Miniprotein binders against F-box protein At3g56470. Designs and how they scored, part 25

Target 1, 367 residues: F-box protein At3g56470, of Arabidopsis thaliana (Mouse-ear cress) (q9lxz3)
Amino acid sequence: MVTRRRSKKKKKTKRKKQSSKEKEKYQTFINLPCDLLQLVISRLPLKDNIRASAVCKTWHEACVSLRVIHTSPWLIYFSKTDDSYELYDPSMQKNCNLHFPELSGFRVCYSKDGWLLMYNPNSYQLLFFNPFTRDCVPMPTLWMAYDQRMAFSCAPTSTSCLLFTVTSVTWNYITIKTYFANAKEWKTSVFKNRLQRNFNTFEQIVFSNGVFYCLTNTGCLALFDPSLNYWNVLPGRPPKRPGSNGCFMTEHQGEIFLIYMYRHMNPTVLKLDLTSFEWAERKTLGGLTIYASALSSESRAEQQKQSGIWNCLCLSVFHGFKRTCIYYKVDEESEVCFKWKKQNPYENIWIMPPLNLIDLPLFDHRI
Key: E = the ipSAE of ESMFold2; O = the ipSAE of OpenDDE; V2 = 0.75 times the mean of E and O plus 0.25 times the DockQ between their complexes.

## First folded at step 20 (miniprotein)

Design G111 (from G40 with I25L; at its last look DockQ between E and O 0.89; V2 from the best seeds 0.00; counts 0 for: pae E 1.6 > 1.5)
Fold by OpenDDE base, look of step 20:
Structure G111 (fold): chain B 367 residues (1-367), chain A 97 residues (1-97)
Amino acid sequence: as target 1 above (367 residues)
Amino acid sequence: SKVKITIRVEVTGDPEELEEFWKKLWELVEELAEKLGVEVEIYVTLENGKLEIRVEVKAEGDPEKVRELAERIKELVEKIAKEMGLEVEIEVKVEEK
């Protein structure tokens, strides 16, 4: 009768030792120095970052903090031939094909805060579109010229969302249209034209600190303050851009950057002095990576030089049927031969993915 | 003394009438300001079927010319409004500095 009792004790001790070793492994990961925790989390794909955020409060805080900083913009490509859309994640080098029948005949106008502004040139319809949720927010119709630029201040889910566009520029006056979220109609504001006679179009628009900054195709900068209903041309000299293949303007933490691309040269980086309204050349992006597209450009502060993506300009590139991006280093030591060619502005745009991407049906195909 | 005169005009009408109104007024005010040698700044706002026109008349020189320009602008507004059959409200603010 004595032999049966010894077997049950050995199984309980092995389970306790495995559970203790798993707990010790989890405790060793929980007790990572803050710098090592940040290092590990910064390398996690967004999917794994969100999973890591459920581990403990310290990991949650670090994961949330690093999500905001380390979430790479996605590149959306618009087909010319079909209603197909391709989303590209540069961090994972993965693409997904999407169909949005609701966007048939629409072109992209702008991207901010995970939302696209879309325009139908045949119906004059404007809508906000979230490609991750498929949410649509319609707006009052507006006729837009092909080269007309439009921007918005923040996500349309905010009551502070403001649309901005310049609808007309004559020799004498400039006509601005604005639309507040849930307004019935567009507000029209007309100001004296103070732009130089060689004005053609606005090429870049950014919103920073309550103000729209508008860059002309001549390199003049203008501002519109919607709170003051104030328009002015800034006194700063237009940047020298002879032979530029493209220009990109972006905002980061209240700072405005302008990048010019020259063939066979390094990108020229300019930062706006908000006191003098002059452009100062910068030899570095100070750790920023700028995800540039012709309609809007996103910026990310890289916390770690170890990503290899530090002081970079990221641009869309077509390699036959493959849609990818390239990173150009923007530092004093880099000699960069740009093989990049100017693309159609409406072919692609950067978009910020939502922080809750895992809960979105679009990513079920990545499992 | 630098005299600043601000004329505010409120007009109610259809969008096409309001656009015609401010365009006509803009051209005539600028032509008149140029003839008098007075600097003007015109602001137009269209919102909810209302037109607001603000004309800021700045004296760099002769206060009398600025007053003359303000009176003539008022007359032009009343004339154009009458011709178009539009209701207009005109406020004139004089600031002496």
Scores: ipSAE 0.632, ipTM 0.872, lowest interface PAE 0.5, mean pLDDT 81
Fold by ESMFold2, look of step 20:
Structure G111 (fold): chain B 367 residues (1-367), chain A 97 residues (1-97)
Amino acid sequence: as target 1 above (367 residues)
Amino acid sequence: SKVKITIRVEVTGDPEELEEFWKKLWELVEELAEKLGVEVEIYVTLENGKLEIRVEVKAEGDPEKVRELAERIKELVEKIAKEMGLEVEIEVKVEEK
């Protein structure tokens, strides 16, 4: 009786979209309560989530919503010997080896938004590659030095996509090349060299809030604003202890983080204060998970997941003579190695899979 | 008492010629600015066969040395352009505080 009266009150206060047909549908069809549907869908592997999303509109909306929250970055590794690449999903602990001979001779320059920027040093060809769809988007050729880094601002499907590289650093000047989507040619800009007398290479480039942040091997942080065609070296140096054997730089919601690795010390996490340009060490990630490798980084604010990957650094590191990935929990000063191992750690890259996988190859089918 | 001079140069030509042009100008302008004790900032853009160079004198230096530098830069631009057979456009803006 009490439940019946609440049902009548709830029906009267609902908007006109809850008609008599909706009431009859409730009585006619089995419909799981929202919290039970979410529990069922959350336990499905990605393949089964995609299949379940085809059941009805209600299931589709639930599956897609949970797919967005549930999906984590994957690792990709390009073989040197047989024109193949391997994708590894750490949440499902599954991998797939794929063959793509059209990329023979290419190397990865940068990864962002599910796309890889690929370069062939023999032909000077540049292209964007999506390893999930296998789509390629060619870019104008450019000669690049061996140690030259290149980055881009967003997916090449966007009209706002901008490629950026520093081609030369001399005593007198620094040369920057940019390419904006649908332009005919590369644009060259030259600025006075404001770096220290020591010749520098750029080891990390991150795009954030319309600006490229560039970190040199000597710890100088430079900024390029393409909308103003403005270059400058920012004040301050990140505190780097002796014996660092690697670094990673990433962006999350406009904030910039720098991670230094050490052979015999725990990694340090630094956050840039964008008003003072001072670096501050962080003792916690505050629920943030950072996925970093030499050529890419991804970040997610998330609660603990089934995989146990949350509130940690997911890094490509050396383990013995082989590179592997670990999660390092900054709060606990502890690490756990992934089982997945590959020969060359500088070729291991984090990449975000597409959110809509309908009509994409199912990697488990090929294994 | 303070003088700011901006020299804008536009040159059209082959990419190789334009690269040679701006590199020659850059070196000579910096040598001259150092000799005169005047601060200079040089900006170069090259796109679609068009070279744009902007030389800014941003200093509280001696106004007469600033004007001397600007005149010599204009002469350098014209001399290099003539030697290389390139067409050049020069615009000079003077801001006096």
Scores: ipSAE 0.565, ipTM 0.868, lowest interface PAE 1.6, mean pLDDT 75
ESMFold2 (binder alone), look of step 20: mean pLDDT 72; pTM 0.691

## First folded at step 21 (miniprotein)

Design G112 (from G109 with E19Y; at its last look DockQ between E and O 0.47; V2 from the best seeds 0.00; counts 0 for: pae E 17.7 > 1.5)
Fold by ESMFold2, look of step 21:
Structure G112 (fold): chain B 367 residues (1-367), chain A 97 residues (1-97)
Amino acid sequence: as target 1 above (367 residues)
Amino acid sequence: SKVKITIRIEVTGDPEELYEFWKKIWELVEELAEKLGVEVEIYVTLENGKLEIRIEVKAEGDPEKVRELAERIKELVEKIAKEMGLEVEIEVKVEEK
C-alpha cells in the first residue's frame, strides 16, 4: 500500500513535470520579443507567412503587418501574340500566366494603386483593369487626335477617382480632358499655352496632393489643379539636361522625384522643392526604393527595407528574357555605367499587389 | 526534371572595364537563353567598386545536360574575363527541384 502509493505518486508527478515543461516551451516560443518575431516573419515566403498567422493573435498581427509593409511590386507583361498576361513576383520568383480575352487590342496607359488604365486605339475604348482580381471598370470612349499618355488620381473604386489627359497643344492653347466619377461625359478645358516651346506630348505624369504634374521631354514641368481648374507652367528646370536614355518620375508621400538615365553615366536623381519649384540633385535615395518602368509614371518608392532591395532603383528590362530586373544602388560608393535602352511601353510594368493577395483566384491551384 | 542553376560572378575593376564586362555577360546570357530555350533571370549590383552578377537559369531536362550547361557558362565567363584582363570569382550552384 505504502509502496504502491509512492509508486503511483512518482509516476503521476513525473508525467505532470514533463507536461509543464512542454507547455512552458510552447509559451516561451509564442511570446518572442516583437523585433525578433518580426525578423523571423520577414524571412518567410508569402505561403509560410499565411500559415504562421494562424499561430496566435500576436503572430497574426505581426504577419499581417509585415505582409503589408514588406509587400514588393510585381511585374506584369501583356503577350503580343495571344490574350494572356503574366504576373511575376521577383521576391518569391513566382509567376502566373492568365487569360483575359476582353483585353485584346488594349495597351497600358498608366499604372497606380494596383490598377491599370487600358486603352484600345482602334475602338477608342478605355477601362480600368486590376490584374490581380481581374475586375474591369469601363470608362466613356475618348476620341484623340494623337496617341497620348493618360493618368488617374486613385483607384476607380473610389468616388474621388479622376482621369486626366492633354489632348492637344497648339502655339496658343492647350486642351485638357478630365473625367470624374459619376459624370456622363468628359470635361474639356482650354488654357493659354505657357510652355516656352511648343510641345505635343508629355513624357511623364504624376498625381500628388491633388495635382497632376506633367513633365515634357525638355524638362519643362507643368501643373494641373483639377479642384481649381487651373493649368500653368512651373518656373523650375532641372540643373542637368534630360538623359539620353529616358527618364522616370514618381511620387512618395507628397515628394516628387525625377530620374534621368544616361548611356555612359550613372543616373541623375532629382527632387522637387515644392516651395520654390527648383530641382535639387540627390546623391542618395535616403533609404527609398523606386520601381521604375518605361511607360508608367507610378514608379513607387518604398522606405522599409527588404533584404537586398533597399535604397535602390529597380529597373525593368526586356530583351528576350522575361522577368529581368536590374537593381541599382544610388549612392557615391555604388557607381555604374550601363546603357539603358528605352523599352517597349507594353513590356514589363511594375504594379503593386493588393493586401489580401492569397485570397484571390489566381492563387487557387485546384485544377 | 526541373533544375535551377545559380551563377554568381564577382569582379573588380574601373567603371569602364566593368561596364564592358557586364555588356559581354548580358549578350552571352541572351544568346544562350534564346538558343537553348531556357528561362533566365539576371541580377546586377555594383557596390564599392565591385560588380556582382547573379544569373539564375531554370531548365527542364536531364540533370547531366544541365550540369554541362553550367560548366559551359562558367568557361565562357572565364574566357571573357581573361580576354579583358579581369580577375573573376565564379560560384555555381545546381539545385534539382
Scores: ipSAE 0.000, ipTM 0.203, lowest interface PAE 17.7, mean pLDDT 70
Fold by OpenDDE base, look of step 21:
Structure G112 (fold): chain B 367 residues (1-367), chain A 97 residues (1-97)
Amino acid sequence: as target 1 above (367 residues)
Amino acid sequence: SKVKITIRIEVTGDPEELYEFWKKIWELVEELAEKLGVEVEIYVTLENGKLEIRIEVKAEGDPEKVRELAERIKELVEKIAKEMGLEVEIEVKVEEK
């Protein structure tokens, strides 16, 4: 009778040891050193990064932190012939074709925080559009000239979202229109014109630290503070070489950068001194990558030297068949001479993708 | 068939030489793309004294014609490099899909 009891105890001990070794293996993968975890996640495409974020809280935090660091702006291209849009991810070198019939006859005006400002020149309709979610936020109508620039402060999901444009410049007066989220109407403000007599247009607008900076085609910088309802022309003039065929202005962490483009010369990079309001030439972007487009430009601090993409100016390049971007290194040693052709400002714009791209209809393989 | 050519060009030189080389290769590729009606992606990396150019040609058609195009691009790039006195490494990969 004694022999049958010993066999049942050995099977229970083997199952407990296997379950403990499986738990130890799972714990060993979860306890990757933070540096190795970052290294692994930094090499994951965005799709696999989002999958990795579901593994545990530590992986979620690491994946989200690295998404913010590594998720390049996307380039959106607007068809001239149809309501088709092409999204390009430079990190994955992948294109996605989208159709937005709801944007028929609309042109892009600005991009910030994953949102586009769209304008219909025939109906004078303005709307915010998120190309990833297809969300639309309509606004009161406003007539805009073809060369008129408009900017916004942050995503329209924020109650602090402010639209800004200069609607008129006369000899004596500047008319500014602003629109706050949930306002019924445009606020009109009129200021004395202090711009130089050779003013033609505002070419670039950026929002930084509660203020709109507006650059003219002549290189004059103006400032609008919506909180103070204050307008001023700043004293500083960017050193502009003759023959500039375009410029890009961007903000990064309160710092303002201006890039002058040339057809046959290297771009000139300028940084605004916020104390003097003078422009200083920079031979390097200080580890910044600037994703430049004619209406708005995105900026990123590349933390990982391993991408090779640091101190770069990223430009949309239309080769007649595939829309891509090119990276130009801007450092003290890189003479980045490139042939830049001025494109139609409304053909493409950089847009920040949302952190949750996998949950978006864009990745539904049913198209 | 869908054919993808990848041409990788690696050149060493001074920044001015590398730029003039890049400029000539760009003009060459633009002219070929326009003449042939082919899709050509160009990737460029410039580091200190080193230029890497990756040309990706996507064409629908006869793989042999696409291979002939790749070899012609290679020959023209080698000629430009030689005329400029630059050392060039060129790799051509043809993929049929």
Scores: ipSAE 0.012, ipTM 0.248, lowest interface PAE 9.2, mean pLDDT 76
ESMFold2 (binder alone), look of step 21: mean pLDDT 79; pTM 0.755

Design G113 (from G109 with K23Y; at its last look DockQ between E and O 0.01; V2 from the best seeds 0.00; counts 0 for: pae O 10.7 > 1.5, placed apart)
Fold by OpenDDE base, look of step 21:
Order: C-alpha cells, then structure tokens, then sequence
Structure G113 (fold): chain B 367 residues (1-367), chain A 97 residues (1-97)
C-alpha cells in the first residue's frame, strides 16, 4: 500500500519547476535593456509592434514611442461616385476599403493629427472626422468657395484647436475667420490688404509655432497670429520657375518647407528662414520624408536608414485601377526624376494613423 | 494567388537622357497598369548619372500570367533602352503569397 503515494508527489514538483522556468524566461524577455528593446521593436512591422505593446507597460511605452517614430502617414482616397474611402498604408503596402455614409456629399479640406476637416458644399456643414474611430465633431456652418483653403492647428480633442480660413480678399481688405473649440460662432477679423494686385488664391496653409502661414498662387507668404490677432505679408518670395503646376507646403518641428512641382522637371525644394523670412533652395530634405498632398502634407524624420525611405518626397499616384504612392529621393547627389500630373486636390490626402490601430474596427478581419 | 513582381532597373547615362528614359518607363508602367488592373508602386532615384527604378506590381490571379507580364515589361524596357542607346540592367523577381 505505501508505494502509490510517492509517485503523485514527484509529478507535482516537476510541474512547479516547469512553470517557474517559463516565468523566469518571460521575466528575462521583459527585462531587455532599453536599447535592445528599442532595437527589437524598431524592426517590428506595425502589426507586431502593436502585439508587442500588449506584453507589459514597458513594452507598451516603447512600442508606442517607436510607432510615433516609425508609423508612416496613410493615404486616404475619396471616391467620386460613392461614399467609399480607400485607406492605404505605404509601410505595409495594404489597402482597406471603408464606407462612411455619414460623409455623403462631403469633401476633404485639411488633415492634421489623425483628423480630417470635412465640408459639405450644399449644406455648408463643417465637421472634423476621424476615419479610424468614425468620431465626428460638428462645427458652425460656413460658406466656402471651391478654391478656398482652410486649416486647423491641432486635433479637435484639444481645447486649443483653432480653425482658420481667409473668406474674402478685396482691393483694400482681407477677411479672416477663425473658430476656437467650444465657440458658438466664427470670429471675423478684417485687415488691410497688403497682398500684391495679382492675388488669386491661397494654395497652401500650415500651422507652426502658434501661427498660420498662408501661401498664395503667386508665391506670396502671409502670416496670421491668432493670439495677437495680427496679419502680415512676409517679404520673402520663393524662387519659382515658370510653369509650376502645383506646390506643397509642410511644417516639421517649426521648420517650413515648400515644394514646387513641375510637369517635366525636378521639383524645387525650399526651406523658410524664420529670421529673414526668405526662402532658401535645398538639394536635400535633411533626413525628412515628406508625404505630399494638395491640401496638407505630412513630414517625418526617418531614424533608420534601413527602410530605404530617407530624404524622400512621397506622392500619391493613381494608376487607373489602384491607388498607390511613389517615393522620390531628394538629396545632394540625387535628382528627382518624375512625371507629375496635377490631381484633383480633393481626391486624396495624407493622414496620420492613431497609435492604437488594433482596437479599431478597421482590423476586424471579417471583410 | 497573390503575386508580387519586383522589377529593378538600373541605367547609366547623362541626366537628360536618364530623365527622358524615366518618362518613357513611367508612361509604359501607367499604360500597363491601366490595361491590366494591377497595383503598382514605383521607387525612383537619379544620382551621379545613374537612374534606379524599382517597380513593385501586385496582382491577384494566375502566377504564370503575372510572370508573362513581368517578362513583357522587361522586354519593353530593354527595347526603350536600346532605342536610346542606354545600357540597362534589369532584375525581375516574382513572389507568390
């Protein structure tokens, strides 16, 4: 009778030792030095980065930090025929089709901080839209011309979110409208028109360091400071070759870049000197990749030379059936050879994806 | 089957010849993409009299038809290079997923 009790004790001790070794292995992976953790996470595709973020708090913080650094802007395409939207991730080379019936008859106006500004030209409705969460933030109505540009300062989830547009330019006066988050109405400001007589339209607007920069089709740059309620025309004129068929303006860490596009020649890249307000030509993007679209452009500092996407201009291209992007290297020794066709400004825009993409219904593998 | 073709093209020449060559290849790729319904990504660099073009074609269908397309693109690129008097190196990689 005594021999059967010894066998059951040996099986319990082996299971406890295996579970302790598994826990020790898991603890050893959790305690990777911060440099090695960053190195491992920096090599993970977005999908695996997001999976890695669920491992522990330290991995979550590292994964989120590296996502901000490594997550390319996405390209959103707007259908002309239906309420369909195509999102393209250039990093994963993946498309997803979305339907937003709530945006029927809306066009895009601007993109920043993962939010779209949308406008309905028939109802004069304005709303912020997050295509990833489907969140909508309505605003007071405003009539806008087809060529009128509008920008915003930051995500509408911030109380500091400010909308800006120029609603009228006359011989003597410029009319600016601004809307602060939680305001009931548009603020109207009128300034003396100091723009040149050949003013047609504002083509580009960027927000940098509390100020809106507005570029005209003639290359005149104007500045609006909403805190001071101040408007001025800056002295600097970009060197623009004849025959430019478009431009892109972007901000990166307080620096302003302007790219003039041409049909049959290399783009001209310009950087604004914030002290002189003069434009200097640049042969290099200084390690930036610029994701260019007609209404707004995103910029990214690539930390890893290993992606092969360094010093690039990224443009949306439409090949008849599927929408993609093209990368042009812009460095001191490289010229950007491309055939650029001006697209409809409302057809596509770059958007920053949220850091928590897994929790989004977009990844529901049921389609 | 999901098929990915990668076509790498390297050409040496003067900057004006290389720009003209690039435009001919772009037109070819646009036309073929439009006819075939296939997603195309293009990466291009011009540096020190060297043009590098990487074309990534993604298609769903018969791998053999996609391979025939890759070879046809290669032949057309080689023809354009020859007509321009340019030396061209072309690598074609077909990946099935």
Amino acid sequence: as target 1 above (367 residues)
Amino acid sequence: SKVKITIRIEVTGDPEELEEFWYKIWELVEELAEKLGVEVEIYVTLENGKLEIRIEVKAEGDPEKVRELAERIKELVEKIAKEMGLEVEIEVKVEEK
Scores: ipSAE 0.000, ipTM 0.211, lowest interface PAE 10.7, mean pLDDT 77
Fold by ESMFold2, look of step 21:
Structure G113 (fold): chain B 367 residues (1-367), chain A 97 residues (1-97)
Amino acid sequence: as target 1 above (367 residues)
Amino acid sequence: SKVKITIRIEVTGDPEELEEFWYKIWELVEELAEKLGVEVEIYVTLENGKLEIRIEVKAEGDPEKVRELAERIKELVEKIAKEMGLEVEIEVKVEEK
């Protein structure tokens, strides 16, 4: 922590001139045809891909394009007993233990675009945290109930970042609080409650195409459009009862998937029809892999079957003394998924790492 | 014979007083709408010390009940605002098919 990049401020005094033979070697590397470069880069493990991306702009662009396709989200585990955090990269089956004193007393709310939204229930402080850069962006305080969900629309570095939560559901109204990136205070909006049950709690929130989709614990789906300050309960209901063993919802390229988990039945996969707002049951994930966690989930299109990680639920499990994950194939031949059990929602969450990891403090290259 | 009445109420004040105010208005408007058999939509926003309440009433074939409700809501809002020492602005928009 104390040796973090201070010596690099004298970079100009350590400039070393390369020999003519070294220049010729680098020029040979740089001038490879694009299709040969892609072939070479496609065979690199992630660590070497990151190192290769620092060579020049052409290599950077090639490495980044292949890296996104072949990298996975990471799973973060939050310790209840100290400020230790375990990051797990399923693609390399590698754990990394870190300490984030910035997050002492905080619980996770949501993950999107490489950022965590964190909440301290004792101080009512919200902050965005990037575990890869350690950047921290504080937000105005807000009281939140236990199990109250909060989501955000995009990275806090964007001027369009919007925070959204449903603060109460009563028999006759529902209260929403929003916060726009540089506002002075939270905005409160109240709408008539059209849900069938007074005490519905919103269990899943995803942001897609400018809108928040909110799923209740009873399977009702609601829509909040922040640009119109518009709230409505949508007509569609999943054709199956809500998952007794967990629920996941995620967005991929404007499409919304809902997964219900059961103790003694295979998961139910549902896709939202964006024109009718009805749920359609699917027998597969359509080639996606969903990295499932209770508060938010990540998705990837694995368009190449070579990796074997396509059409799967990636679920957090405990293997030995380390937390890791397992891939559950979602198709008609799948076995009953009764071995997996619902976990504490604040224990873990998926996050997508940035493409340029080599310049980050997480990847210390000492020696 | 379709009538849409939109009542917009604006109040500036202390956030806690404004939250008490909108709750009172909401509860009583819902009660009045039920007694008169008229459906209403109520929208509330509170931002930067400004409260806006928007009440939309739509009816077909019974515009007198809609006008009666709008008049009662205006009277109620003015009474509650006076009791709480709040300055209120009320705008009523009537649209007919």
Scores: ipSAE 0.340, ipTM 0.777, lowest interface PAE 3.1, mean pLDDT 77
ESMFold2 (binder alone), look of step 21: mean pLDDT 79; pTM 0.758

Design G114 (from G109 with E30M; at its last fold request DockQ between E and O 0.78; V2 from the best seeds 0.70)
Fold by ESMFold2, look of step 22:
Structure G114 (fold): chain B 367 residues (1-367), chain A 97 residues (1-97)
Amino acid sequence: as target 1 above (367 residues)
Amino acid sequence: SKVKITIRIEVTGDPEELEEFWKKIWELVMELAEKLGVEVEIYVTLENGKLEIRIEVKAEGDPEKVRELAERIKELVEKIAKEMGLEVEIEVKVEEK
């Protein structure tokens, strides 16, 4: 299934207090102290956490709190031959196969806040899709080139939701299309092109603190501020070594991270300095785990180092006819010299599931 | 002395015609700027059938050269608009530092 690097210090012994079993014997689960309740709940699989959350309000609040902290992003795989979809939960190491006939002919563009942005290149239809609720929010049509990227700022249920894409880049100008919730049509904005002539494509788009950051295949970073209708190319370039075969970019709490992947050496981690707009190479992810996919990525700060899923890159892999993921720890003592092959960007993407999974159409409610 | 001239062009119409129009204006302005060695910034927005073009011309030195450029741009914009059957509104603002 999922290949993981295990800690080197196995056989950690736990000391048991003589009286801790006697406290458990004479207490009901509803009357447990908060620390003991959290211990019990933290050991439950997700389905059992949901069942436990129905006991009382105190248990519900504890279960939901731990669920949010320990809930992993899910990886969605898209079949190119039918309307079947495979969701993979790395925390449970389980797959769920689904059919979304409403998405026939669509490809994925971006994932954020539990929503997918989907595009049909034959009809030029755009829609938001929530695979957990099956809610659809159609958007006005727009023609997009094959390798054109599109992103959005937040869930389409918000009045602040804004879609963003660069529709063309010529040596003279750059054309940007935006769509704001409740608008009647797309807005076009055109700016002088300040990219160098060797530009080919934008590889990554990230929204952070009201601004879209766009990375080109040549390592140039551009900024679009929709509130100011402002576009500019930032001065710094990331230190990209020759032989890079792909990259990932993500945002976490206002900070922007860029990961370059290589065939014959370990990935490099870069962090954007938001005051100088220069990239600084980092030896670690600073405790974050990045769930990386080509079009958009998810990030999490792990509060409990004992989980073993912190300071890692989580990447999609194919192992033994099953689609899983691998965790690669990023620090000065990396466990493996990493070799990664670039995948089709439309084959998979990470998405964050909602907190209450038991009421979703993906799960059997006959328990 | 530094002079900044801002030319604002507003047109309402069919989006395809408006797209053709701003592309012609863009090419015109960039050719004139290159020939005269003058720095320009062009901003275009198209929303709800309304096109806005803002051209900012900065020239350090001769304000008469900048004013002549602005008048040439205005005349050619009006000519192109007439050829395309579009009604344009043009505002010119001059700032001297």
Scores: ipSAE 0.681, ipTM 0.900, lowest interface PAE 1.0, mean pLDDT 77
Fold by OpenDDE base, look of step 21:
Order: C-alpha cells, then structure tokens, then sequence
Structure G114 (fold): chain B 367 residues (1-367), chain A 97 residues (1-97)
C-alpha cells in the first residue's frame, strides 16, 4: 500500500514550478522600465503596437500615446469597376480589401478626422462615412457638378461639424452652401463675385482656424468665415511656375501649405503668411510629412527622429496591380526628380485611422 | 462727404420663390448701380424659408444720388415682391461721414 503516495507529490510540484516560471516570464515583460517600454513600442509597427496595447493597462497607455505620435494616414483606393475599396497602411506596407455595398454608386468628396464625405451623382445623396466603423451619417441632398469641391470642418460626431461648398460662380455672384450637423436644410449665402473674370474652379479647400480657404485653378485664394458669414478674395498669388500639372493644399496647426507638382522638376512648396496673405516659397516642409491627395491632404509632424520620414511628400502610386505610396523628400539636397503623373481625383484619398484599430473588424483575421 | 446706405430686405416664403426673388433683386440692383455710377455690395442669405438681402451703397460726393438709388431700390423691391405674392420687410439706414 505505501508505494502509491510518492507518485502524486512529484506531479503537483512540477505543475507549481511551471506555473510560477510562466508567471515570472509574464511579470518580466510587464515590468519593463517605462523608457525601455517606450523604446520597444516606438519600434513596433501599428499592428504590433495594437496587439501590444492589449497586454496590460501600462502597455495600452504607452501604445496609445505612441500611436498618436506615429499614426500615419491610410490611403483608400476606390475601384471604378466594383464596390471594392483598398485600404493601405504605409507604416505596415499592408493592404486590406474592403467591400461597402452601402456606398454603391458613391464617389469620395473629402476626408478629415477619420471620416469621408461621399456623394452619389445619380441620387444627389450626401453622407459621411467612416470606413473603419462603417458608420454612416446622411445629410440633405445636394446637386454637385463633377469638378465641384466640398469640404468639412471636423468629424460629423461633433456638433460643430460644418460642410462647405461653392455651388455656383457667375459673372456677378458666387453661391456658397453650408450645412451644419443636424440642420434640416442647406444655408445659402450669395456674395459679389470678386474672382478674376476667367472661369475659376475651386481645386483645393482646407479648413483652418474657423475659416475655409479655397484655391482656384488660377491660383486665386479665397476665404469663407462661416461665423461671420464673410467671403473675401485674398490678394496673394502663389508663384506658379509654368507647366504645373497639379497642386495639393493642406493645413497644419494653423499653417497653410501649397505644393505645386511638375512632371519634370521638383515640387514647389509654398507657405501662406496669414498676416499679409502672401505666399512664401519654402525649400523644406519644416519637418512635416504631407500625405497628399487631390481632394484633401493630411499632415504630420514627425516628432521621432527614428522613422527617417521627415520633410516628405507622400503620394499615391500604382505599381502594376498594387496601390502604394512613395515618400518624396522635399529638402535643399533633393536631386531626385519625381515623375509626377496626375491621377483621377476620386481614385484615392488619405484618411486618418482611429486610435482603437484593435476593435475594428478589419483586423479580425477570423474572416 | 461719404454716404453709406444700407438696405435690409427680409422675405419669407418657399425656397424656390425666394431664390427667384433674390436673383431678380440682384439683377435690378446691379443695373441701377451701373446706371447711376455707384458702387454696391449685395449679400444674400437664404435659410429655413427666410431670405435676407443686404445692399450696401457707397458713393463719394453726391448724397442725393445715393438717396435716390435707395428709394428706387425700395420701390422696385416692393413692386417685385407684390408681383410674386411675397411679404417683404425693408429697412433703410443712411450713414453720412
């Protein structure tokens, strides 16, 4: 009878030692000094940063904090043939194919704060769309011309969200339509036309410090202040070199940048002086990276020297069957002439991903 | 003397009728301003079935021409409003400097 008791004691001691070594290994990873944790997380691609944020509260806070610093815009490509969308994360160099049947027949108009403005030219329907959550916010219908630009001030989840468009330009007047979130109807504002007598189309719109800035194809800049219901044409003309084949306008912390693209020369970078409303040429982006698309452009200040991506213009490019982006360095030493090709403005746009990408069905590899 | 006249017109009605109304007023005011050789600014706001038209007339030298223009604009606005079956409120402010 004595022999059976010794075998049970050895199995219990092995299980306790394995469980303690697993707990000690988990504790050693959790107890990384804050500086080492930040250093590790700063080197994690967004996907791995996302995964790391699920480890514990301390890792979550560090991962979220570092994401705010490192979160690059994503590129959305809109198929012309089907309701397929391709999301590209430049930080991970990964593509994700999405289908949004709810956007059938819609085209993109603008992107800001993680939201798209979408327009159906057949039904005249407008909606805000979040491609990450699939949230839709409809608004009153509006007929838009094919070349008409529209912008919005902030995410439609804010009560301060304002849509802006110029609906008509005649010899004598311009018609502006604005829509506040949860309004029943569009507000129409009509002003005397002070634009140059030549046919002017607005090609770029940005919102900065409560004001919409609108750039014409002729390089005329106008502003609309919705709070004052004020419209004016600014005196400043950007120094446009002959042969420009596109431009991008963006805002960063109250500063407005304009980039002229050329087929056979380096981009010209201009910064608006908000006191004189004159454009000054810049040799660099001042440490910014600009994610440029024809309808809207995003900007990031690179705080971390470790990415190597500073003073860059990021552009959508097509490599055979894959949409990707290219970083073009905009500095005094930039000898590489980027062969810019004008794209269809509605084919792609930059969008800001949400900070909480973990909870998005996009990354649930269970499908 | 610099004379500034501000005419404010308020109208309520159907959005399509209000759009036709402000377009007629715009053309009228521009034609009168051209005939009299005066500078005008026109501001139109349409929201929730309410139309506001603000006309700013600026002239240097002859305050009587500016007053005459304001009265002619008022009379013609009232006429067009009546022809369209619209109720119109008109306020005229004269500032002399």
Amino acid sequence: as target 1 above (367 residues)
Amino acid sequence: SKVKITIRIEVTGDPEELEEFWKKIWELVMELAEKLGVEVEIYVTLENGKLEIRIEVKAEGDPEKVRELAERIKELVEKIAKEMGLEVEIEVKVEEK
Scores: ipSAE 0.760, ipTM 0.918, lowest interface PAE 0.4, mean pLDDT 82
ESMFold2, look of step 21: ipSAE 0.632; ipTM 0.883
ESMFold2 (binder alone), look of step 21: mean pLDDT 80; pTM 0.769
ESMFold2 (binder alone), look of step 22: mean pLDDT 77; pTM 0.737
OpenDDE base, look of step 22: ipSAE 0.750; ipTM 0.915
ESMFold2, fold request of step 24: ipSAE 0.546, 0.562, 0.609; ipTM 0.858, 0.859, 0.879
ESMFold2 (binder alone), fold request of step 24: mean pLDDT 79, 79, 79; pTM 0.764, 0.756, 0.758
OpenDDE base, fold request of step 24: ipSAE 0.746, 0.746, 0.749; ipTM 0.914, 0.914, 0.915

